# VHH binders against Enoyl-CoA delta isomerase 1, mitochondrial (ECI1), part 43

Target 1, 258 residues: Enoyl-CoA delta isomerase 1, mitochondrial (ECI1), of Homo sapiens (Human) (p42126)
Amino acid sequence: QRVLVEPDAGAGVAVMKFKNPPVNSLSLEFLTELVISLEKLENDKSFRGVILTSDRPGVFSAGLDLTEMCGRSPAHYAGYWKAVQELWLRLYQSNLVLVSAINGACPAGGCLVALTCDYRILADNPRYCIGLNETQLGIIAPFWLKDTLENTIGHRAAERALQLGLLFPPAEALQVGIVDQVVPEEQVQSTALSAIAQWMAIPDHARQLTKAMMRKATASRLVTQRDADVQNFVSFISKDSIQKSLQMYLERLKEEKG
Below, E stands for the ipSAE of ESMFold2; O stands for the ipSAE of OpenDDE; V2 stands for 0.75 times the mean of E and O plus 0.25 times the DockQ between their complexes.

## First folded at step 16 (VHH; framework vhh_ozoralizumab_d1)

Design j2 (from c4 with D103S S106K T107Y; at its last look DockQ between E and O 0.57; V2 from the best seeds 0.00; counts 0 for: pae E 4.0 > 2, grease 26.9 > 24.2, SAP .732 > .668)
Fold by OpenDDE, look of step 16:
Structure j2 (fold): chain B 258 residues (1-258), chain A 123 residues (1-123)
Amino acid sequence: as target 1 above (258 residues)
Amino acid sequence: EVQLVESGGGLVQPGGSLRLSCAASGFTFSRYVMYWVRQAPGKGLEWVSVIIGSGWFEYYPDSVKGRFTISRDNAKNTLYLQMNSLRPEDTAVYYCAKDKGYSSGKYSGMDVRGQGTLVTVSS
C-alpha cells in the first residue's frame, strides 16, 4: 500500500499519506492508488476535506517517475500520462477541501499535486523546495499545469518560474505565493488541520460551486483535449533526444545513490 | 443486498480470447471502483484489473497488461473483462469484486465478490 488513508469521519476529514519509497515518485501504481483513494473519499459523504501529506518527512513527492517515461513503449507512455491527467483532474476538480501539508521536498509532479489543493502549507526547512523544474530536464509543462501555476502565482511569476525551472525554498515560496503558509516542521500537520477546518466552515454548496467556477476553464480544456494532450506527451517523450536526456539523468541518479 | 454475477468463462486454447461479464445489483454501481480478480488452483487471489467509477481510468498488473481490458457500462450496471492472447497460466476462477469504500472507516480495498466464472486455457 502506497497511500495510507487515515479517516476521521467525526471530523469529516481524511489524511492521505504518501508512502511510496524512496521519494514518493508518482509511479503508475502510486498514481493509481491515489486516484482510487480520492474517488473513494469523494463518494463518501462522511468526508468534506482531505489533507495530503507524506508519511515520511523529507520528501512530499519527487514528482513523476522518470522510469515510467524512459525506455518504455508508446503505449506505456500513453497509459502513464492518462493516469497523470486523471489524478490532476480529480484533485483539481475535487468537491472536497484539499489541503497540502508539505512536509518535504516538492518538485515537479509533487508540486503538481500540491498546486491542485485549495491551500498549501510548507515546512520551514531550507531543504524543502517547491516548484516546477521540468525545463531543466528539457521537458515542457502541459498547458493545464501551466495554467494551474499561473492561476496560483500570476502570469509573470509563472512565466519566469516555468522557463527557468525554479524550485523555491520556503521563504521564496511564500513570497511568490506558491504556498500559503510556512510553518515550523512540527506544526505542519496541526496547521493543516486548522486550515482545513476554516475551509470546511463554509457551506459546501457555495464553496464547491465557486471552486468549480474558478477552475472550470482549465479543467474543461483538458477534458476536451485529453487525447490530444496524451498524444503530444507521447510524441514528445519518445523523441530520441529526450530519451537520451532522461537516460543520462537516471544514470546520474543511480550513481549518486549507489 | 449487493450481488455480483460473473459469466463468460469457458475452455479456450492458448492464444484465444474470452470476454467476461459481471452483472451488478444492490448498490450504486457507478460510484464504486470495481475489480477483476482471479484464483488459480492452489494459489491465492490475484487482482488482474481495476477500473474507477467513471470508467475513465483503469490499471493492470504486468502479468496481464496489454492482453486484458477492463471496462464498464454504468447504465447497465455491468463490468467487463476482455481477455486476449490467453495463456495456460491465466487458468483460474475469475471474480468480479466491488470496492468497499470508506464508509466502514477502513481502507480495505475489495469487498463483495461474485460466485466466479471458470476460465481454462488449455491446448
Scores: ipSAE 0.471, ipTM 0.786, lowest interface PAE 1.1, mean pLDDT 94
Fold by ESMFold2, look of step 16:
Structure j2 (fold): chain B 258 residues (1-258), chain A 123 residues (1-123)
Amino acid sequence: as target 1 above (258 residues)
Amino acid sequence: EVQLVESGGGLVQPGGSLRLSCAASGFTFSRYVMYWVRQAPGKGLEWVSVIIGSGWFEYYPDSVKGRFTISRDNAKNTLYLQMNSLRPEDTAVYYCAKDKGYSSGKYSGMDVRGQGTLVTVSS
């Protein structure tokens, strides 16, 4: 199983741990488990909040699984992107309080997950980073993810970070505002529990309606053009130059591991 | 009271097609993950497809990928399975299932409640 859910219905929270070896890449199978698990939790009135974290300290998620985006059919790319969109929408519009306990590296698609949360806590380890580094691979972050980053850290910081493909170490992540807290590694889980309790102290209906109002414009931009966004992704990722770049990157990863 | 009623099975030749239906009642259909599962003679249950509440996303095992299509009509509280390029090994009783209550560490649970619909693929 790639998603471990540790429920505490008495406290109204669940801890969702990523367990997709080796680095929690967002494979289609892992995305499927995430989406299904989130739907289950949203349908259970016993739960008011979820802490997202990794079962593998050192890596929160390495991001989108490039093997799903390279050397596949257009139909596969479409199915993959539909799953990515669904994960983002479900997290971004969730009626649950979402807190990310980022106990490891969090590039690209890992940052996608973290940015949807109400609150982000990053472990204070110089080897960890968070950010959207797609441009360094010749790939463009989708408009709705760009919007999410912009809403979090502001237009100018997001504009610079996306164009340069910046990954922020803990001190810089806190300074730019892409995370809300940086704490020692051993305190990440307890800090997440404290944070989610603060959010849950607010009456559910008022909190949920306010979040929906704040996020409506950004979410609607994707919802109204979901099919077009899928086709744009398929068209972009299918370009020969993009496929060649991805193949070269995957070859380098295999050589480093071999 | 949750009720799931499967229909649309029958005898088909190899290479043929069938469309199965599942009428759902007793719960808010559009909120729940739904599954198709099958049971071949003498075998246990095998999942065949899964679809989320909105119908936007679906997933298949390799054995049926590209041949079967799950869909749902939330206005009619109905789940469908379009089966194409049928093979003798697809012979089974097909059931729809509602997503069952949550268990730690497992991403799927299947609550089979109907009698199923028999699909026989033979010459």
Scores: ipSAE 0.323, ipTM 0.690, lowest interface PAE 4.0, mean pLDDT 89
ESMFold2 (binder alone), look of step 16: mean pLDDT 78; pTM 0.784

Design j3 (from c4 with G101S S106K T107Y; at its last look DockQ between E and O 0.81; V2 from the best seeds 0.00; counts 0 for: pae E 2.3 > 2, grease 25.5 > 24.2, SAP .695 > .668)
Fold by OpenDDE, look of step 16:
Structure j3 (fold): chain B 258 residues (1-258), chain A 123 residues (1-123)
Amino acid sequence: as target 1 above (258 residues)
Amino acid sequence: EVQLVESGGGLVQPGGSLRLSCAASGFTFSRYVMYWVRQAPGKGLEWVSVIIGSGWFEYYPDSVKGRFTISRDNAKNTLYLQMNSLRPEDTAVYYCAKDKSYDSGKYSGMDVRGQGTLVTVSS
């Protein structure tokens, strides 16, 4: 399993740990397990909150798996993007309190996951950066991801961050507001538990409806445009120039690891 | 009581196609992830497809990817498996299975299966 779920029914909280080596890339399999795990937790009345974190400190999630977007069929790209959409929708619209305990690097798709949460805690390690760096790879963030970031840090900050593809170290991340707390690495989990307890102290009905109201516009827009969004992704990622760029990048990664 | 009833199995030649159905009852079908699994003679249980509750996307192992398609009709409480380009190694009893919610702190992937339907691929 690539997702470890540690339930505490008594506390009404589950800890979801990412365990997809080496860097918790969001592969199709990993995405699937995440979606399934979330669905199960949402359908279990015993749970009111979930903490998302990495099983291995150092990396929260490196983001989308580039191997899923390179050298594959259009059908595969479509399926992959559908999974990404589904994960985002389920996280962003979750009735559960979601807290990210970010105990490692959190770029791109990792940041996507973190941004869907209600509250984000980042370990104070200069090596742990968070942000959407898609533009550095020549990739445009989808509108729903753009909106998610914009809704988190504001329009101007998001505009700059997205265009430049910025990754924020902990101090800057806190300053710009992409995370809510920065704490010593050894305190990330305990802080998350404290935070989630605060959120769970709010009546569920009121909290859930408020959350839905705040996020409805963006979520609804994606839901109504899911097919078009998939097609746009497939069309974009299938371009020869993009495929070449991705291939080159993957080759460089292999060389660095080798 | 949760019930799953598979149908549609039979004998088919290599390269042929079959469509399996699974009638579900006794639970809110649309809320659960559903699986198709198979058991070949002398082998263990193998999952061959999974579909989320909404039916938006599905996942397949490499062994059947591109050949099998899982789908669902939530209004009819029915799960389907379209099997194309069948191979002798696809010979097995096929089961539909319901995803299981957490129970007593345990995380289980699958819950109840049906009686199964036999698929035989042979020349």
Scores: ipSAE 0.755, ipTM 0.888, lowest interface PAE 0.7, mean pLDDT 94
Fold by ESMFold2, look of step 16:
Structure j3 (fold): chain B 258 residues (1-258), chain A 123 residues (1-123)
Amino acid sequence: as target 1 above (258 residues)
Amino acid sequence: EVQLVESGGGLVQPGGSLRLSCAASGFTFSRYVMYWVRQAPGKGLEWVSVIIGSGWFEYYPDSVKGRFTISRDNAKNTLYLQMNSLRPEDTAVYYCAKDKSYDSGKYSGMDVRGQGTLVTVSS
């Protein structure tokens, strides 16, 4: 399994650990397991909250898996983007309290996951970072992810961060508000347990309706354009120039890792 | 009680097509991930497709990708598998399955309940 779920139904909490070697890249297989696991937890009334964290040393998630976006059929690209959309929507609109225990590097698609959570805790390690750095790679965060960042850190900070492709180390992440707490690495999990308990002290229905009300505008922009967003992605990623650039990025990564 | 009833199997020649159906009852069908699994003679169960509750997203192993299409009609509580370009190695009993709840020591699994439907691909 690439998603390890450790339930504590008596406490109403599950810990979801990312276990997709080497760096928790969001492959189609990993996305599928994440979506299935989340749907399963949301259907089980014994769970009120989920802590998202990593089982891989030093990384929360490295982001989208570029191998899913290069050298594949248009049908593959459509299926991949549907899975990315589904993960974001399910997390963003979840009736569960979601806390990210960010025990490693969290760029791009990793930050996508973290930004959907109700609360974010980052380990105080200078090697770790969080942010949406797509522009440094020559690509653009989808509009619904840009909206998510803007809602978290405000328009001006988001505008600057996205254009420059900023990755925030722990102190800067706390200052800009992209994370809610920074704690010593060994305290991340215990801090997440304490935080989720505080959120779950709020009556479920009132908390869930409030979250839905606050997130409705952002979520509805994707929901009303869901099919078109898939088609736009497929059209964009299929361009010869984009495919060539992706092949070059992938070859560089293979030489460094292989 | 959860019930899953498969139908639509039969004998076809290589390259042929079949459409399997699974009638579901006893649970809120639209909220659950559904699977098609198969068991070839002398083999264990092999997962061949999955679809999430809303039907928005589906996933396939490489062995059937491009040839099989899973779908669901949540209004009719029915799961489908369209199988095209069938091969002799697709010969198996096909079952639909509901995703299992978590419990202590088990975090995933597929709940196979029906008798299945036999698909035979031979020339």
Scores: ipSAE 0.530, ipTM 0.808, lowest interface PAE 2.3, mean pLDDT 90
ESMFold2 (binder alone), look of step 16: mean pLDDT 78; pTM 0.789

Design j4 (from c4 with G101R; at its last look DockQ between E and O 0.46; V2 from the best seeds 0.00; counts 0 for: pae E 3.5 > 2)
Fold by OpenDDE, look of step 16:
Structure j4 (fold): chain B 258 residues (1-258), chain A 123 residues (1-123)
Amino acid sequence: as target 1 above (258 residues)
Amino acid sequence: EVQLVESGGGLVQPGGSLRLSCAASGFTFSRYVMYWVRQAPGKGLEWVSVIIGSGWFEYYPDSVKGRFTISRDNAKNTLYLQMNSLRPEDTAVYYCAKDKRYDSGSTSGMDVRGQGTLVTVSS
């Protein structure tokens, strides 16, 4: 299993741990397991909150799996992006309180996951950066992801961050507001538990409706444009220049690991 | 009572195609992730496809990717598996299976399976 769910029914909280080595890349399989796990928790009335974290400190999630977007068929790209959309929609619109306990690097798709949560806690480690660095690879963030970041850190900050593809270390992440707390690494989990308890103290109905009201515009826009968004992604990622860029990047990664 | 009834199996030559169907009843079909799984003689149960409730996306293992297509018609409470380019190693009893929706502990939470339908790929 690539997703470990540790339930605490008494507390009404489940901890969802990412366990997709080596860096919790969001492969299609991993995405699928995440969606299924989340759906199960959503339908279990014994749970009101979920903490998202990595099973292994160091990497929360390295983001989208580039191997899913390079050297594949258009059909594969479409299927992959559909899964990404679904995960985002389910997380962003979740009736559960979602808290990210970010105990590792959190770039790109990892940041996407974190941004969907209601509250984000980042370990105070200079090696752990969070942000959307897609533009560094020549990739444009989809509108719904842009909106998510914009809604989190504001228009001007998001505009700069996205264009430059910035990854924020803990201090800067806190300053810009992309995370809510920075704590020592050993306190990330306990802080998450404390935070989620605060959120869960609010009546569910009122909290859920407020959340829905705040997020409805962006979520609804994607829902109504899902096919178009998939087509845009496929068209973009299939470009020769983009494929070459991705291939080169993958090769560099292999060299660094080798 | 949850019921799943598979159909469409049979004998086919290598390179041939088959389309399996699974009729579901006794639960809200559209709410559940569905699987096709197979069991070859002397082997364990292997999943070959999964599709989410909405049918928006599906996933396949490498063993069948590009050859098998899972789909669903939620209005008809029916799950399908289109199998193309069949190989002898695809010979198995194929089952449709329902996901366990209310079990938070496992991602492999297949619940009820049907009686299965035999697929034999042979020259």
Scores: ipSAE 0.519, ipTM 0.808, lowest interface PAE 1.0, mean pLDDT 93
Fold by ESMFold2, look of step 16:
Structure j4 (fold): chain B 258 residues (1-258), chain A 123 residues (1-123)
Amino acid sequence: as target 1 above (258 residues)
Amino acid sequence: EVQLVESGGGLVQPGGSLRLSCAASGFTFSRYVMYWVRQAPGKGLEWVSVIIGSGWFEYYPDSVKGRFTISRDNAKNTLYLQMNSLRPEDTAVYYCAKDKRYDSGSTSGMDVRGQGTLVTVSS
């Protein structure tokens, strides 16, 4: 299992821990477990909120699994991107209160997950950065992820951050507004429990309708063009130049480990 | 009462095809993740496909990927499994399953309720 769910139905809260060694990369198998786990929780009226966090030391999630995007068939790329889209939409439109307890590094696809949440708590460790660094990797964040960042930190800050591929250490993350709170690492879990209780004190129906109203336009831009977005991804990732760049990056990662 | 009724099994030659159906009742079918699982003689349950409530996303283990296709018709409360290029190791009783709610302090798996449908692949 890559997703560990610790339910507390009496409290109406579940803690969802990412457990996909070594760095919680969003592999197709991990994405599948995440989507299934979220659907199960959303269908169970006993749960009102979920805390997303990591079981891996030092990392929340390193982002998309590059091995799923390199040396595969176009059909594989399509299936992979469908899973990525489904995770984002399910989180972004969730009827549950979502709190991210970011107890480690949170680049790219990890930041994608965090940005969908209602509230983000980052551990106060200068090694734990958060942001969308796709441009520094030679790739482009999808439009719906750019929209998510823009809605969170505003147009000018998002414009600068995306073009430069910025990763924010905790003090800067708090200042720019990409996270809501920074606390000592040992307090991240307890702070998340306190935060989710405060959000759940708001009547569910009114809170859920308000969230849906605020997020409808952004979510609809993807929903109305899901198939086209998949085909754009498949076309982009299949280019020989992109495949070569991904292979080089993966080999560099292996050398740094070995 | 939740009911799941499997059908469509039978005897086929290697390389053949079958389409299984699962009629669902007693719950809001379109809201639940649905599975096909199988049990070969003398073995435990093996998961072979999963599809989310909307039908947008499905996933398969390597043993059946490319050969099996799960689908659902939410208007008819019916789950399907199209099985192509069948092999002798696909011989099993096939069940559909509904996703279970979480228990306090632990998670649980698939809710299998029907008698299943037997698929035999032999020459």
Scores: ipSAE 0.381, ipTM 0.743, lowest interface PAE 3.5, mean pLDDT 90
ESMFold2 (binder alone), look of step 16: mean pLDDT 78; pTM 0.783

Design j5 (from c4 with V50I D103S S106K T107Y; at its last look DockQ between E and O 0.71; V2 from the best seeds 0.00; counts 0 for: pae E 3.8 > 2, unsure alone 64.96 < 65, grease 26.8 > 24.2, SAP .739 > .668)
Fold by OpenDDE, look of step 16:
Structure j5 (fold): chain B 258 residues (1-258), chain A 123 residues (1-123)
Amino acid sequence: as target 1 above (258 residues)
Amino acid sequence: EVQLVESGGGLVQPGGSLRLSCAASGFTFSRYVMYWVRQAPGKGLEWVSIIIGSGWFEYYPDSVKGRFTISRDNAKNTLYLQMNSLRPEDTAVYYCAKDKGYSSGKYSGMDVRGQGTLVTVSS
């Protein structure tokens, strides 16, 4: 299993731990397990909150699995993006309180996951950066992800961050508002538990409706344009220039690991 | 009581197609992830497709990807498996299975299966 779910029904909280070595890349299989796990938790009335975290400190999630987007068929790209959309939609619209306990690096797709949460706690480690760095790879963030970031840190900050593909260390992350707290690494989990308890103290109905109201515009837009968004992604990622760029990047990664 | 009843199996030639159905009852069908699994002679259970409650997203192992399509009609409480380009190695008893929720404290995905339907691919 790539997702470890540790339920505490008594507390009404589940801890979802990412366990997809080596860097919790969002492979299709990993995405699938996440979506399934979340759906199961959503349908269990015993749970009101979920903490998302990595099973191993160091990496929260390295983001989308580039191997899923390089050298594959258009059908595969479509399926992969559908999975990404589904995960985002389910997280972003979740009736559960979601708290990210970010105990490692959180770039790109990792940041996507974190941004869907209601509250984000980042470990105070200079090696742990969070942000959307897609543009550095020549990739454009989809509108729903752009909106998510914009809704989190504001239009101007998001505009700069996205264009430059910025990754924020803890101090800057807190300053720009992409995370809510920065705490010592050993306190990340306990802080998350404390935070989620605060959120869960609010009546569910009122909280959920408020959340829905705040996020409905972006979520609804994607729902309405799901197919078009998939097609746009497929068209974009299939471009020769993009494929070459991705291939080169993957090769560099292999060299660095080797 | 949860009930799952598979149908649609049979004998087919290599390259042929079959469509399996699973009638579900005894639970809120739309709220559960559903699986198709198969068991070939002398082999263990292998899942061949997964579909989430809404039906929007499905997942396949490489062994059947591009050939099998899982779908569901939540209004009819029915799960489907379209199998195309069948191969002899696809010969197995096919089961639909319901996902197990967290209420039991277990994360193990598959819960109840039906009686199964035999699919034989042979020339």
Scores: ipSAE 0.516, ipTM 0.801, lowest interface PAE 0.9, mean pLDDT 94
Fold by ESMFold2, look of step 16:
Structure j5 (fold): chain B 258 residues (1-258), chain A 123 residues (1-123)
Amino acid sequence: as target 1 above (258 residues)
Amino acid sequence: EVQLVESGGGLVQPGGSLRLSCAASGFTFSRYVMYWVRQAPGKGLEWVSIIIGSGWFEYYPDSVKGRFTISRDNAKNTLYLQMNSLRPEDTAVYYCAKDKGYSSGKYSGMDVRGQGTLVTVSS
């Protein structure tokens, strides 16, 4: 089990903890558990909100699992990207209040998850970061993720952050607006509970329709283009130069761990 | 009242194919994760495929990956399992199941309600 769900149906809140050792990489199996867990919560009338956090202090999620994108068949790449798209769409369009309690490093695919939330709380630890650093690996964020960042921190900040592959430490993350609050590590979970209660004080229907209106443009664009987006990913990731770069990066990671 | 009715089982030789169907009623079929599970003689339940409400994404254990394909027709409230390259160890009663969700406690799981459909793979 890679996703731990701690329900509090009386409060209308569930805490969803990431538990995919060692660094909560978004493997196909982990993505599958996330999607299923979110669908279960969305279909359960007892829940109005979800807090997303890590069961492993120090890392929220290290992002996409590069082993899913290297040395696999085109069919595997397609299945993987379908799971990534489904996770993002489900989070981005969710009628649940979503709060991220970011108790660790949050690069790339971790930031993808956090950016879908209604509110983001980052632990005040200078070793933690949040941002979309794909360009440092020679790959480009898909349009729907670029749009999400732009809508969160504005065009100018997003343009700079994406081109440079910036990762923001807590003070800079708060200043640029990629997170809403920075608190001491031991207060992240209690702050998330307080924040979700504030969101849930708003009548559900009005809050949900407002969120849907604000997010419609990007969500609809992906929905209409989702198969083409999968094929674009498969075509890009299958290029020999990209596969060789990924293999070299994975080899370097193993040597640094060994 | 939730109802799940499985069909399409039978006797097939190793290497053969079967297509199972599950007619669903009594709930909003398109909203729920659906499962195929099986129970071999003297064994517990084993999940063999998962499909989300929209049908866009499906997932399989290694034991059946590449041989089994789950699908759904949300307009007809019907779940399917295409089983190819069948092996004797695939012999089981196959059930479809609706997801129960997380409400009211630690238990959440697969809601098996029908009689199932027997698949026998032998010469």
Scores: ipSAE 0.358, ipTM 0.718, lowest interface PAE 3.8, mean pLDDT 89
ESMFold2 (binder alone), look of step 16: mean pLDDT 78; pTM 0.780

